# VH-VL binders against PH domain leucine-rich repeat-containing protein phosphatase 2 (PHLPP2): the designs that were tried, part 6

Target 1, 249 residues: PH domain leucine-rich repeat-containing protein phosphatase 2 (PHLPP2), of Homo sapiens (Human) (q6zvd8r785to1033)
Amino acid sequence: SHGLAEMAGQRNKLCVSALAMDSFAEGVGAVYGMFDGDRNEELPRLLQCTMADVLLEEVQQSTNDTVFMANTFLVSHRKLGMAGQKLGSSALLCYIRPDTADPASSFSLTVANVGTCQAVLCRGGKPVPLSKVFSLEQDPEEAQRVKDQKAIITEDNKVNGVTCCTRMLGCTYLYPWILPKPHISSTPLTIQDELLILGNKALWEHLSYTEAVNAVRHVQDPLAAAKKLCTLAQSYGCQDNVGAMVVYL

## First folded at step 14 (VH-VL; framework fv_adalimumab_6cr1)

Design s60 (from b19 with light chain S93T)
Fold by ESMFold2-Fast, scan of step 14:
Structure s60 (fold): chain C 249 residues (1-249), chain A 122 residues (1-122), chain B 107 residues (1-107)
Amino acid sequence: as target 1 above (249 residues)
Amino acid sequence: EVQLVESGGGLVQPGRSLRLSCAASGFTFSSYAMHWVRQAPGKGLEWVSAISDNSGYIYYADSVEGRFTISRDNAKNSLYLQMNSLRAEDTAVYYCAKDTRYMEWADYFDYWGQGTLVTVSS
Amino acid sequence: DIQMTQSPSSLSASVGDRVTITCRASRGINNYLAWYQQKPGKAPKLLIYYASTLQSGVPSRFSGSGSGTDFTLTISSLQPEDVATYYCQQYDTYPYTFGQGTKVEIK
């Protein structure tokens, strides 16, 4: 089961969208996702409506998690069309399926992201981050890459004054500084894996991984857990769009 | 079947120009990014340049930027490399290589031509 | 630029031997790595992409593994036709860079 909470904060628009399917691919798996357009609601909404269908097609063509996830992001990027030329979006997908090595009794989790949405797994009460944050401030390797490619980095740490994210779906006018290639990671799920938290940039700027896990670990209702995370972020001063999803494993 | 055939290589003096061509067949040329990759005699592979499916994105290795120009003619299924101000260090077999996508992604090469030798010598 | 370093630079092994070639990236490239085989006087041929996915028509004795910065190409049972130089290539970001190559010879 899962719970989702989204809050606009002081912003006039909610530019965060999410998807959650506890039963996916004829009941074989589950998929969860979060999308953040920062200043646009168009791309997150479009990705929310299309990415699960793209993933369904790609998992039928390959059982390799890197192949089907990379292709899901690439195809989704291309499907943005004209809107993807100027607008961009963070995208995070979490796919749970029977483990190919032991499908009768175990599951595996594959997490893929571009941008600043992150998935954090609670394993034995401890946070296990599964995503990479693609920003000039938090990723020295990505910052060096865009500098080497002669991007103009403004005083507020944005590529050409537009975005701090170094990887996004869309934003093709800033290629090759902004890339649609996701970070992809997989992990077998164990009996020690209690829950998965998906959150956008605003959530993770205000809550540490440990604080987020501790806040929800003993909350019985997934929706109450997700709301608690957003409320905590707001209590710490968050005024931006905040999205949180809690998946109990 | 996919085929890539390079031509235009030869012996050229330093400071001169040479134009390489690559004739493509067996796939929808206009749907894929194309690359030039070179290999100096007895040495390893070095990526040189890339052009997207519609010529909207063009990139060069630092060693050739400002001297080489990549172009394509989708109506003729042809890729070109105009090489100006040639140096002895440009001596290499030049391969035409097909991307698996259109740029923006997936820049590994599923098909290669046989290569054409460029020798820059006085 | 991302530097790709292969080890060893060359090796000699017997037919039927297990051969392992290592490739290291100077920074994280996730799974955006390909392996190529180049026989003397011929163009390179794609063997493996996305670090571990076999290209169509490539014998199953070839396998790839790794992610991030450390990658391995394995030939489980070396055959005479496998004599070649093997190259890794990162395609996470441009410029696309290759390892220096590993020459595989039969004793």
Scores: ipSAE 0.503, ipTM 0.828, lowest interface PAE 3.0, mean pLDDT 88

Design s61 (from b19 with light chain S93N)
Fold by ESMFold2-Fast, scan of step 14:
Structure s61 (fold): chain C 249 residues (1-249), chain A 122 residues (1-122), chain B 107 residues (1-107)
Amino acid sequence: as target 1 above (249 residues)
Amino acid sequence: EVQLVESGGGLVQPGRSLRLSCAASGFTFSSYAMHWVRQAPGKGLEWVSAISDNSGYIYYADSVEGRFTISRDNAKNSLYLQMNSLRAEDTAVYYCAKDTRYMEWADYFDYWGQGTLVTVSS
Amino acid sequence: DIQMTQSPSSLSASVGDRVTITCRASRGINNYLAWYQQKPGKAPKLLIYYASTLQSGVPSRFSGSGSGTDFTLTISSLQPEDVATYYCQQYDNYPYTFGQGTKVEIK
């Protein structure tokens, strides 16, 4: 019930990875994720292979959305080891499970992210953004936080010339400027919730939330929907790695 | 069960040094980040310093940077704060505080010691 | 530094009253906020973390809410043992900072 498309654009490397498990935690839930390493493919691939397993362990320790998601991100960050010292990755995780208040008839969606990948929910044809964009260009509060901690912001708007992201998994040599602490949001799913779009920085730089929702709302095939988003971004001038996932609810 | 016991406080003259200790028990000390938090008489709480589980990450409040040194001895389940060039404004009760289960990143404080009073006065 | 401002600085209420304390961050901190209770002459005790998660062993009359910059601690039915000063603390970024405290007293 999901489709994924990834395109390298003008880059030689594809530094975007995704995970999708329509059946998770003994079939009671579903998990979807997207990872963007910008200039490295190593961390996105590692996170793709490990984060769902970490989440599975953490949901068994706590039923609280904030607790198990924060723990999932911090444990995943720690598991990067040496690779996480200089390399970093955006990470977005979407977890759908039976609503604890009414598990027989309703589901809830928890979205957590660091970096610039975003999840957008289509509710009654309208986009509902569920992520926070942690970049120097789009988050003045994060930019000010980094400047207050005396980081050098280079002409290309990167912390010490390395990254425009103010929160990532890995990149430990830039702590405390770059933090692994995610934004976490939860929402009960309603009958009006039609689909969920996951996209990386390049997708959301080229498509508005409304444009993205309108582009896929009437497409029956999730893979065709995801491909349509990537080709639209490229038609608007995207030359970087672009990734999109569409999940039908 | 979990206990943090501070010691080493007392009256000290401005410009002198003092070393605080915190003895931890009831948990695996080597797995948690540790903090020092202080409270001046009649005032609120002020975070002072943090040290990760393996001493790989150490952070200080601007007010104490360059004067105070946090350290730990995991074999002895002990946390330390070496305070140099003490000033009257360093007068406070100093609390040892335990971070949560994460080994590298400082977070919130689930347990606190009883505190030890440091008075900097002539 | 992220500045944490609490309101009110002090309050007096009757046993059984609903008490609310607010905490504002000078910039967005997501839900990286904890609430502590400090009784006279004692060390602080953790009540709530991640803005709304109740620490185990803490009475259910305590609750927290909010995200971003605005947060609230609520005591649904004030008890005599709740006389204390309450502090919020952000842990989004170092240096970690506390609010100035709210003193809660019984009338």
Scores: ipSAE 0.130, ipTM 0.663, lowest interface PAE 5.1, mean pLDDT 86

Design s62 (from b19 with light chain Y94W)
Fold by ESMFold2-Fast, scan of step 14:
Structure s62 (fold): chain C 249 residues (1-249), chain A 122 residues (1-122), chain B 107 residues (1-107)
Amino acid sequence: as target 1 above (249 residues)
Amino acid sequence: EVQLVESGGGLVQPGRSLRLSCAASGFTFSSYAMHWVRQAPGKGLEWVSAISDNSGYIYYADSVEGRFTISRDNAKNSLYLQMNSLRAEDTAVYYCAKDTRYMEWADYFDYWGQGTLVTVSS
Amino acid sequence: DIQMTQSPSSLSASVGDRVTITCRASRGINNYLAWYQQKPGKAPKLLIYYASTLQSGVPSRFSGSGSGTDFTLTISSLQPEDVATYYCQQYDSWPYTFGQGTKVEIK
């Protein structure tokens, strides 16, 4: 089960969209996602409506988690068409499925992201971050990559004054500085794995991983847990769109 | 099946120019990014240049930028590399290589031509 | 640029031996790694992509593993036709970079 909460803050638009399917691929798996367009609603809404269908097709072509997830992001990126030339979106996808090595007894979690949405697993009460944050401020390697490729990094820490994100779906006019290639990680799920938290940039700017896990670990209702995370971010001064999803495992 | 055939290599003096060609068949050439990759005698592989399916994106290795020009003619299924101001260190076998996806993804090379040798020597 | 370092630079093994070649990236490249085989006097041939996915038509004795910065190419039972130089290549970001190569010979 899952709970989702979203708040617009000081903005009059909600540019965060989420995807949640507790039953996926004929009931054998589950998929969860979060999309953040920063200043546009168009791409997050498109990805929310299409990305699960793309994943469903790709898992039927390959059992290799890197292959089907990379192809899911590539195909989704291509499906944005003309809108993807100037607009971009963070994208996070979490896929839970029976482990190919032992499908009767165990499950695997595959997490893929571009941009700044992150998934954090609670394993034995401790946070296990599974996503990479693709921003100039938080990733010195990405910052160096775009500088080496001769991008102009402005005083407000943006690529050509446009965005602090170094990887997104869409935003094709800024290639090769901004790439659609996701970070992909997989982990077998264990009995110690209690819950999964998906959050956008605004959530993780205001809550540490440990704070987020501690805030929700003993909350019984997933919706109440997600709302608690958004409320905490706002209490710490967040004025932007905030999105949080809590999945009980 | 996919075939890539390079031509235009040979012996050339330093400071001169040479034009390489690559004839493609067996796939929809106009839908794929194409690359040039070189290999100096007895050495490893070095990526040289890339061109997107519609020529909208073109990239060069720092070692050749300003001297080499990549181009393509989709009507003729052909890829070209114009090499100007050649140096001794440009001596290599030049391979035409097919990208597996569109330029904005940047992928691996699923097919390679047989290569054409360029020797830059006096 | 991302530096790709292979080890060993050269190895000699007997027919039927298990051969292991490693490739290390100077920074994390996730699973965006390919392996190529180049036989003497021939063009490179794609063996493996996405670190562990075998290209169509490549014998099953070849396999790849690893993620992040450390990767391995394995030949489970070396055959005479496997004499070649093997290259890894990252495709996480531009420019594309290759390892220096590992030469595999039969003793």
Scores: ipSAE 0.573, ipTM 0.843, lowest interface PAE 2.3, mean pLDDT 89

Design s63 (from b19 with light chain Y96W)
Fold by ESMFold2-Fast, scan of step 14:
Structure s63 (fold): chain C 249 residues (1-249), chain A 122 residues (1-122), chain B 107 residues (1-107)
Amino acid sequence: as target 1 above (249 residues)
Amino acid sequence: EVQLVESGGGLVQPGRSLRLSCAASGFTFSSYAMHWVRQAPGKGLEWVSAISDNSGYIYYADSVEGRFTISRDNAKNSLYLQMNSLRAEDTAVYYCAKDTRYMEWADYFDYWGQGTLVTVSS
Amino acid sequence: DIQMTQSPSSLSASVGDRVTITCRASRGINNYLAWYQQKPGKAPKLLIYYASTLQSGVPSRFSGSGSGTDFTLTISSLQPEDVATYYCQQYDSYPWTFGQGTKVEIK
């Protein structure tokens, strides 16, 4: 089961969207996702409606989780068409399926992201971050990559004054500086794995991984858990769109 | 089934021009990005240029930028490399290489042509 | 540009030996690494992509591992037909770059 909470804060638009399917591909797995357009609601909503279908097609083309997840992001990026030329979105997908090595009794989790949405696993009460944050400020390697490719970096630390994110779906006019290629990680799920938290940039700027896990670990209702995370971020001064999803494993 | 056949190599004097062609068959050419990769005698591989499936994105190695022009003709299943202002250091076997994904970007090469030798010498 | 450095530059091993070739990227490239085999006088052939995914038709004695900056190509039991130069290639970002190659010979 899962719970989702989204709050606009002081912004006049909600530019965060999420998807959650506790059963997917005729019961073969579960998929969860979060999308953050920062200043646009168009791309997050489009990705919310399309990306699970792309994943379903790609898992039929390959059983390798790195291959089908990378292809899911690249196909989703291409399907944005003209809307993706100037607009961009962070995208995070978490896919849980029976483990190939032991499908009768164990599951594996594959997490892929571009941008600043992150998934954090609670394993025996400890946070295990599974995502990479692709921003000029937080990723020195990404900052060096775009500098080496002769991108114009403005005084406010944005690529061509547009975004601090170095990987997103969309923003095709800024290729090859902004890439749709995700960070992908896979882990077998164990009995110590209690829950998964998906959050956008605003959530993770206000809550440490440990604080987020501790806040929800003993909350019984996933919706109450997700709302608690958003409320906690706002109590720490968050005025931006904030999104949180809690998935009990 | 997939075949890439390069042509147009040869001996050419420094400062001159040469045009390479690559004829593709056995796959939907218009759906894949294409690359040129070269190898100087006795040395390693060097990526030269790439073109997306619809020619919307074109990239060059710094060593050839401004001198080489990549192009494609999807109706003819053909890839081209126009090489101008050739230098001795451009001497290499030039390979036509196919990107591996239906979409334009995976940027590794599942099929290569046999290569065509370009020798730039007086 | 991302620099790809292979080690060793050459090696000599016996038939049946386990051979290990390493490739290091000058910065993180996630899993966006391919390995190629080039036999004398031939075009390169794709062996491995996404760091560890074996290309169809490639013998199972070849395997790849690693992520981020450090990658390994392993031949579990060297065969005579494996005499070749092996190249790694990053495809995380433009410009795409190759390692300098590792020559594998049988002693």
Scores: ipSAE 0.422, ipTM 0.791, lowest interface PAE 3.3, mean pLDDT 88

